# VHH binders against p49116, part 104

Target 1, 238 residues: p49116
Amino acid sequence: EGPLLSDTHVTFKLTMPSPMPEYLNVHYICESASRLLFLSMHWARSIPAFQALGQDCNTSLVRACWNELFTLGLAQCAQVMSLSTILAAIVNHLQNSIQEDKLSGDRIKQVMEHIWKLQEFCNSMAKLDIDGYEYAYLKAIVLFSPDHPGLTSTSQIEKFQEKAQMELQDYVQKTYSEDTYRLARILVRLPALRLMSSNITEELFFTGLIGNVSIDSIIPYILKMETAEYNGQITGAS
Below, E stands for the ipSAE of ESMFold2; O stands for the ipSAE of OpenDDE; V2 stands for 0.75 times the mean of E and O plus 0.25 times the DockQ between their complexes.

## First folded at step 7 (VHH)

Design r39 (framework vhh_brivekimig_d4)
Fold by ESMFold2-Fast, scan of step 7:
Structure r39 (fold): chain B 238 residues (1-238), chain A 119 residues (1-119)
Amino acid sequence: as target 1 above (238 residues)
Amino acid sequence: EVQLVESGGGVVQPGGSLRLSCAASGFTFSSYGMSWVRQAPGKGPEWVSSISGSGSETLYADSVKGRFTISRDNSKNTLYLQMNSLRPEDTALYYCARFTPGLSYRDYSSQGTLVTVSS
């Protein structure tokens, strides 16, 4: 009946940790990435259609798609995060690891290919000048993916995905009426998200949490957190 | 002004137990998730555990799972950490803090409470 997303779902404001260290370190990168993950999950849990699927389905959906949501968030917040600087620091660390023979060549190759794919994705989104409404609907299309293994209620999830696609089309046709092929150019970028490994994303951005706590444990904690508490934690509001 | 005061530390033998407390003031305690963070001598800070504002959800570092229990009493504005089966590697200065997404990226200015596990 009503729209899948409201104007409130377009707002996506990342607050970076402060103070910024003189040189980037794993703790700062991890805190920044964790804040983006929290923001992404809060965004998802605020959608009435998502809430209607129930707690078990909500947890399963986010566990299946968090890497895709996170990557869209990296692209959307690339300037706020100074993502190019973070990726350059990671590349520099990997190059030093090659020279010191600390990591296998195959592992370094896999990680470098992941970084390259991530850079390609973020650059393509920047080149297309994707706006806040478009990002919101792309995240909704990814969130309501009925094709992940182990999901139940797949017909309802599919209906929400179709509604997201319809509303994105309506928005793009009204806002960018002179650009007939814009929607097609945007949608063909989405399959690349499925090719990026969640394990490599975790290694690159959540190194400070590896061996301490799993993303699988963090997801249900965030999703079950009280909304008022969550808003206070993310915005730093008193 | 936000104020957090830790207590309950001490010296115990391996396999012993301690209960830490954190008295909070200067903010609406029940509206914030809370965390325990520790810093061992010569090491950086390590996140230990977190609890949601209502107390319904908890999160534990893999190293303490099954041994430590985080809890809170919102009527007393107090956070607790029950530590069982203590090991020498649990020796650290323990701090409480309001929950942060990165779990350990913080600057701690409170005094903390010292836990020493030795024979």
Scores: ipSAE 0.442, ipTM 0.734, lowest interface PAE 2.6, mean pLDDT 86
Fold by OpenDDE, second read of step 8:
Structure r39 (fold): chain B 238 residues (1-238), chain A 119 residues (1-119)
Amino acid sequence: as target 1 above (238 residues)
Amino acid sequence: EVQLVESGGGVVQPGGSLRLSCAASGFTFSSYGMSWVRQAPGKGPEWVSSISGSGSETLYADSVKGRFTISRDNSKNTLYLQMNSLRPEDTALYYCARFTPGLSYRDYSSQGTLVTVSS
């Protein structure tokens, strides 16, 4: 069997909406987040091992881990996205809801903690100076997680995850031979992803969609979408 | 210039059917996912259904799933919405949009077409 990932899977280029508004409105934030989500899912779709699991399993797998993939994407694309600015804008928008007394104190706390966790995670990844290969393998490890409930082909998923881990190990050993504990430092960050609520993430980044379309409902649609269609809409080709 | 013109609305009784059409121009129709959105009086816009550029993929809101069918004819630059088993709660202004769920809302909305479901 060949490697799980190739060099083509290392590329992860997010295109931001243009032009950037003077102030980051909900639509801009939502669009930016959506593009990242689509990019993440299409990245997953480009992996032969992922394709081999079949559409049903693929859909279930992405439904289970989209928040983690998305969060890794945020970390990876933090600079391009100006994530700190986006998060600040989200907080500002949230203030309006607070002023209108639409949220309970407990909910406000939860949301703010979530934002903090997101920022801290991204900062921690930046401090580690995670490269594109490492991100690709980390995303693969997160994607091929067999421990989500309701999954089929869990043995195969586990094999793919192990393969991702092995390839990451080999890469780190080869590339960062002087840092004997780098692999461990990288992997130990993954548990933080499981502490983040998908519901809160969805609320923060995707509430601006017309009709309140759920990520759960969009995932199958995105996975089946032609890449050309996605690209066309992003570029605004008429 | 992007133009979207809806038609086919009207007054129907509960359980009735209507077929909406949306004529599109000013862009490469087949390159864009299209959606139907509706707005009931006193309510915000509600996404109803979407269809991919090729027409191969469709998506429905839970509220209309099993009752509504979205389709398109790319040769005619037309989007359709077959609405069956209509309910009073389906009463709304319906308009089409150059919109894919999760992506940019990019269209020049017309006045839409009014669907009224009443006994």
Scores: ipSAE 0.295, ipTM 0.660, lowest interface PAE 1.9, mean pLDDT 89

Design r4 (framework vhh_brivekimig_d4)
Fold by ESMFold2-Fast, scan of step 7:
Structure r4 (fold): chain B 238 residues (1-238), chain A 119 residues (1-119)
Amino acid sequence: as target 1 above (238 residues)
Amino acid sequence: EVQLVESGGGVVQPGGSLRLSCAASGFTFSSYGMSWVRQAPGKGPEWVSSISGSGSDTLYADSVKGRFTISRDNSKNTLYLQMNSLRPEDTALYYCARYTPLYSFRDYSSQGTLVTVSS
């Protein structure tokens, strides 16, 4: 019937912890990343099509794609987060860990490759000057991915993904009418998201989580949070 | 001002039980999920358990499932952790926190309550 996403779904405003510390630390990075993750999950929860799939399917979809949503969020919010500064601090910490022999060379190589992939993805999105509407539909395309193992409502999920693709195409053709190949350039960036390890994302951004709790284990809890509780988490307490 | 005050710790023999309490003030307690976090000597903090604002949903670390029970009394602004079948590896400072698994170590008391499991 109506469009998949409304204007409310285009709005994506990250509120950073304040003040930024003089020296970036694991707590500040983790809080910043956590706010982005919460914002991303709340965004997904607000989509009527997502709600219509039911709780079990919603949990399975977010567990499968949270790293893709998070990475798109990092790219979209790179300026607000000063992401380049955060990544530089992480790299500096890794270089110090090499000198102190605290991490294996193979692990450091994997983590550095992940950072390079993330930087390249964010740079490619910045060069394309992806707008808020385009980001909203890219997130919808990755959210409504019917090809994850164990999904039960694959036909309906595929229909929502196709609707997202159609609405993105309509938007791009109207807004960027002179750039015939813009949609293709945007869409070919998406497969790179699946090459990035969710385990390495957790290590880079969520090391400050209390005692080895995994993102996978907390997803169902976040998706069931009341709006007031959710808002308290992302804006900070009074 | 948000305040969280833990109590109920002590020395107990392996296989024993303890009940921890956390008195909360300075915020609308029923609107926030709450967590228990512990830090063993020489180790980093470990998340133990979380409970939703209404008390309807709970989560537990694999190391405590079946032994610990988290609960809350919103009329008293109090969070509880019932610890049964205690093991030496449960020895730690236990902290109360507003539900913040993704905020790292924010919103908990620096003092905590000490639990020592020893013969």
Scores: ipSAE 0.024, ipTM 0.440, lowest interface PAE 7.0, mean pLDDT 84

Design r40 (framework vhh_brivekimig_d4)
Fold by ESMFold2-Fast, scan of step 7:
Structure r40 (fold): chain B 238 residues (1-238), chain A 119 residues (1-119)
Amino acid sequence: as target 1 above (238 residues)
Amino acid sequence: EVQLVESGGGVVQPGGSLRLSCAASGFTFSSYGMSWVRQAPGKGPEWVSSISGSGSDTLYADSVKGRFTISRDNSKNTLYLQMNSLRPEDTALYYCARFTPLYSYRDYSSQGTLVTVSS
């Protein structure tokens, strides 16, 4: 059939909340992260192959991989988000929490290690100068992962992942023909995403959600939202 | 143009029940998910519950699960919140809103409806 992704799936435009506060707070960070998460889910939902798997499979896939998609989105949108400034603010808050004994030392170490891993991932992607097409296909490879526990239709998911891998290979070979090992350098970055804790990502970026609602619980709702409502959330338009 | 008007609040004893209503106008109600958000005196806003446009999917904050029921009547452009087993901690000004990822930010100009649970 046709290609897995169209040119429309390469476009990934994050609109940041405005105005940016003088001092970053949990609400601004949560709003920024929420917009990125909604953009990532809207991106996934728009893929015909994803739609073809059906609602239950779609929900299971996104619940399994949202942290990987979110982290790829953070790397892709790092400059637009001023991610380094956000992470510095989070680190400063954690340092203050150590001084005030508000968090255990072991927990702070886990969170700091996660931030360092996230910074290293984003820096490696920036150093490789990953383009929009490459990000789109990396997200597709992550989305169509057949190896998560509890998945049905694993053969179809695997076929879509292989299609994503082949289309990425074709793109890289044609666009970066001079760099024989570029594809290998890009793909070797992906396993690190599975080692990042979704619970720590949620703590860092989504603590500002009122009612202490988990990302896992809202994913089914977000995926089923009307297209107009999705677009409103992504752009921040009322 | 978009207008949300809450009603149904009042004073009730612990263990009592109240049913809140939100009359919506100025937009295609059935095309939007709706939420209830509350703000207790001296506290920030707290998301309570959400319902999809069709009414087929609902979400609840852990603090209200099993006690509150969100529902909607698209033919009447009305959102409801049935509150049972009310606690003093449920005392707050309750607002309805179109569902947003910014649960901690108030993006509505409505007056809300006051719920006071006397202890």
Scores: ipSAE 0.107, ipTM 0.509, lowest interface PAE 5.9, mean pLDDT 84

Design r41 (framework vhh_enristomig)
Fold by ESMFold2-Fast, scan of step 7:
Structure r41 (fold): chain B 238 residues (1-238), chain A 118 residues (1-118)
Amino acid sequence: as target 1 above (238 residues)
Amino acid sequence: EVQLLESGGGEVQPGGSLRLSCAASGFTFDDYAISWYRQAPGKQREWVSTIGRAGDTNYAESVKGRFTISRDNAKNTLYLQMSSLRAEDTAVYYCARSKGSFLPRDYWGQGTLVTVKP
């Protein structure tokens, strides 16, 4: 019946921590990343189709795709975050870890390859000049992925994914009618998201977490958060 | 041993003001976001305000413009300045610690009672 996403779901505005430190540190990076993750989960929670799947399915979906949503968010908010500066700070921190022999050479190689993949992804999205509507539908396509192990209600999830794909197609064909192959160029970017390790993303951006407090633990907390607390926390994000 | 100790509660008239304090010990205060929550009798605990490590603040819609959260890192103390108090602000007020403004709370204080009497 009505569209999967409304104009309110296109709005995705990240409010960075203030004041910004003169030199980036792991706490500022973690707070910035946590705000983006929070905004991404708030975005998902606001979708009526997502709400209709129920709490258990919602938790399973977000646990399976948070890294894809987060990476799309990094690409969309790269300018606001000064992502290139954050990645440079992370690389500098890794250089210090190498010098102190805290990480194996193989692990460092994996982490650096992840950073290169992330930079390449963000650069490709910037080159394509992906707009807010396109980002919203790409996020919906990855959110409503029926192919993650352990999911229930996979038929309904697939229906919502197909609806997202159809609405993206309609939007692109009407808005960019002069660019016949734009949709194909956009969609072929998505498989790269599944090649990026959620464990490495967690290590790079969420280093400030204590021991066993993982993103898996944070996801149910945020999804179950009281509405007034949720709204108050994101009020500055407009 | 991590401790959060609230103080400053009491009885006030509608429209009055109170300042709550939360004294922190047993950890590096500057490394944590600290939040105020409240719980009225028979109701669930609700979030009131959070202050991040850098002094960035967030507020529940019901308290915006009336409450001000602040921190004094030199004293390891969190404050909540409450003004224009209403009957519905009557609750036990708790402070809570987290690694970031949007991350799970891991330690809670014992609370301080605020009663707004007509």
Scores: ipSAE 0.182, ipTM 0.590, lowest interface PAE 5.4, mean pLDDT 87

Design r42 (framework vhh_enristomig; at its last look DockQ between E and O 0.67; V2 from the best seeds 0.00; counts 0 for: pae E 5.5 > 2, SAP .67 > .668)
Fold by OpenDDE, second read of step 8:
Structure r42 (fold): chain B 238 residues (1-238), chain A 118 residues (1-118)
Amino acid sequence: as target 1 above (238 residues)
Amino acid sequence: EVQLLESGGGEVQPGGSLRLSCAASGFTFDDYAISWYRQAPGKQREWVSTIGYAGDTNYAESVKGRFTISRDNAKNTLYLQMSSLRAEDTAVYYCARSKGSFLPRDYWGQGTLVTVKP
């Protein structure tokens, strides 16, 4: 009936831990990542259409797409996060594990390729100069993906995704009228998200902090968090 | 054994000040974010404030400008300095730890009662 997203859903401000250490340790990296994940889920919760799906469906949906949302968040917040520096630090930490022969050659390759893919994706998004509205709609398209196994209300999810796509189309046409193929260029980046392993992302950004706890198990907690706590922590002063 | 022990609660008049403490033991204090929560009579528990491992702080809107969270890692102690107290601040105040500021709280204290008399 009304628009899927409003201007309030365009704002996506990540606050980094302060102060930044001279050496980016695993804890700093994980904390930064957790904040981004939190922000992403809060963003999702703020969408009326998302709320309309119900708690169970919401949880399943976020569990299915958290890696993609997180990755889009990385791209969007790459500058604020100094993502290149974080990724370099992750690689450095990984080198220690390599030297200690804790990882197989194949696993090392997989992890390094994943890091490469993350960097390339973020670079590609930067090259496209994606704006806040476009990111919001892309996140919505990713969020309301009906093609994940085990989802309920798939018809409704699909409708929401279509709405997101239409609104994005309208926005791009209005804002970038001289760039006829901008929408296509933006949308063709989304498949890259599906090539990224959620498990590897979890290991790189979260395992150092949450240990054996999975993101899957944390998602319900975050989604059930009271709005006041969300708002207070996201808008908090460093 | 992980322990969190709140203290400093009591009765205070509106506009008064109070300082709460949370003594931590049984874990590496400086590796964790620590938070204050409160539960008023007949109400749900609500988040008040969090201080991260790096010292970054966050506050609920209802307490911003009035409450200050701090930590002393050398003493393994969390503090909540409360000022300009209001009747609506009456509650049992709890401290809780988490590995990250935005991660689940895995240990809670028993709480300390703060009563602001109207």
Scores: ipSAE 0.387, ipTM 0.710, lowest interface PAE 1.0, mean pLDDT 91
Fold by ESMFold2, look of step 9:
Structure r42 (fold): chain B 238 residues (1-238), chain A 118 residues (1-118)
Amino acid sequence: as target 1 above (238 residues)
Amino acid sequence: EVQLLESGGGEVQPGGSLRLSCAASGFTFDDYAISWYRQAPGKQREWVSTIGYAGDTNYAESVKGRFTISRDNAKNTLYLQMSSLRAEDTAVYYCARSKGSFLPRDYWGQGTLVTVKP
């Protein structure tokens, strides 16, 4: 009983590494992406409904949906991250890899198509002017998705997702009362998230830039990290 | 060969100060986040502080205001300045590296003992 999310779950402040390097480099991109990933996982862990599912269910759930949460985070934080600049730098690096014959042409085409889909998703979210409350509920709908294989407690997960959907509907109708179709426009953006490849996201932001890091391997580490360590690492001296 | 070699441990009185060092070699020190951890006898290893590749710092609440982490990239050395030491700070102190501040640690030093007399 009670609301799924509180006002504390609306705050989503990404702090970028400082100072900004003269030339965008792989280490800046990796640190920026890891900060967004940790912020997204901290956000999920702070939700009472998520905590109620238990540790094993939590790990399985996050492993199933982390890429969708990360992609929503990219869209929400695109301006503060200068995401367009980061993606342009990645594209230039990929083009150099073709010229040096270091990467398959088919793989590069696959990665470029993924970048285009990501850019289109972020643009569509910006055009809708999605606010912080709407992002929080969209993330909750994505987080509490019961249809991923291998999940336990799927009935309870489904109930939490339905609650997130109902609370989003109530918020949109109260806040945007003169825009009858806003909820429908927002919800039809979500299927695009399932088209994003977690493997390519890792290559773009983590393994292709910082080595062979598997997000699946670090999720238990992140979820067990003490709140003080987590907050301290996000709110550093910058 | 990757190396992280802690030094500067010893015995100190409560309220005293101590400076730990961690000398790094065999990798590009500038590219890594480096952390201090500690392990008291019979307890789990706990995080103390981290400094990112760009110099941003973070501290465990139990040491905030008393400990200062720093790095000297020219010397490939990490430091921990400890002040206002307490008996509860008695532990073996380890440095550890990670490719990012929020990624798991992939290499650990052997540790240096700090003893704060009761």
Scores: ipSAE 0.116, ipTM 0.520, lowest interface PAE 5.5, mean pLDDT 84
Fold by ESMFold2-Fast, scan of step 7:
Structure r42 (fold): chain B 238 residues (1-238), chain A 118 residues (1-118)
Amino acid sequence: as target 1 above (238 residues)
Amino acid sequence: EVQLLESGGGEVQPGGSLRLSCAASGFTFDDYAISWYRQAPGKQREWVSTIGYAGDTNYAESVKGRFTISRDNAKNTLYLQMSSLRAEDTAVYYCARSKGSFLPRDYWGQGTLVTVKP
């Protein structure tokens, strides 16, 4: 039985749309967010343990945890994305919505609270200086969550989560041997991911979508994408 | 009504060039990613290239260095400049619209035939 993740699963390189417009709009933000979502789904697809669960279970797992994976990706790629600039543009859009009476005050409050929680999470990860291996294993821990409603193969999922936790512990102990409490500091950040609403994430980052397109419908599309198209889009961006 | 209309297909010799166009109407063209796909007789449709909202481009490995995708937002038109054409490039070429480069394609054109013959 080899490790859950290989060195290839540590590489997580986001390629942003270019050029960045002078004034960010919902379409640029949506494109940027969809690329991160795609990269996150690609990352999950490449894990042999994930593949072994089968297509139906894979779709259910990703539908349940995509917001947690996406948020970890935002934290990991915050500099590449200029996340602070994107969040500032979202806030500006919300302020304009208040002026135009297009959104209720209660909804704006919920959205602003979500942005604050997201900023706090990203700042905490930055202060801890989470490395690529740690991000990969944190993503694996949230991906292999056996406690989502409606899942089958929960025993196997739990075993993969435990394997991810053990391999993260082994890595941190070996790499940061002088800091006996680092793992605890990292793990206590994870519960915050489940406090962030997937519906609000969709509203903030995927506002450019029109009609009945939802993240739940996008996930199966990405997961079943042909390998050649998949590789061309993720590795050929230039 | 959303419409995508491909044109520019035809017969060329190996090593030749063609420029395909896709005329878009019924939506704000510059808000969308647009892709080229192709389908040879008896084969599944395959992705060729995508250009994003911001003008960033991606290509299938088989066409890299030979094909160039571009867009003219003022004319609501997508282009595919094809060079160094090979017999295996023979296919019906389709353009397709999506809200983002990696998001599902929601509208497709009717296609334009490209035939590479000696």
Scores: ipSAE 0.374, ipTM 0.691, lowest interface PAE 3.3, mean pLDDT 87
ESMFold2 (binder alone), look of step 9: mean pLDDT 83; pTM 0.837
OpenDDE, look of step 9: ipSAE 0.286; ipTM 0.651

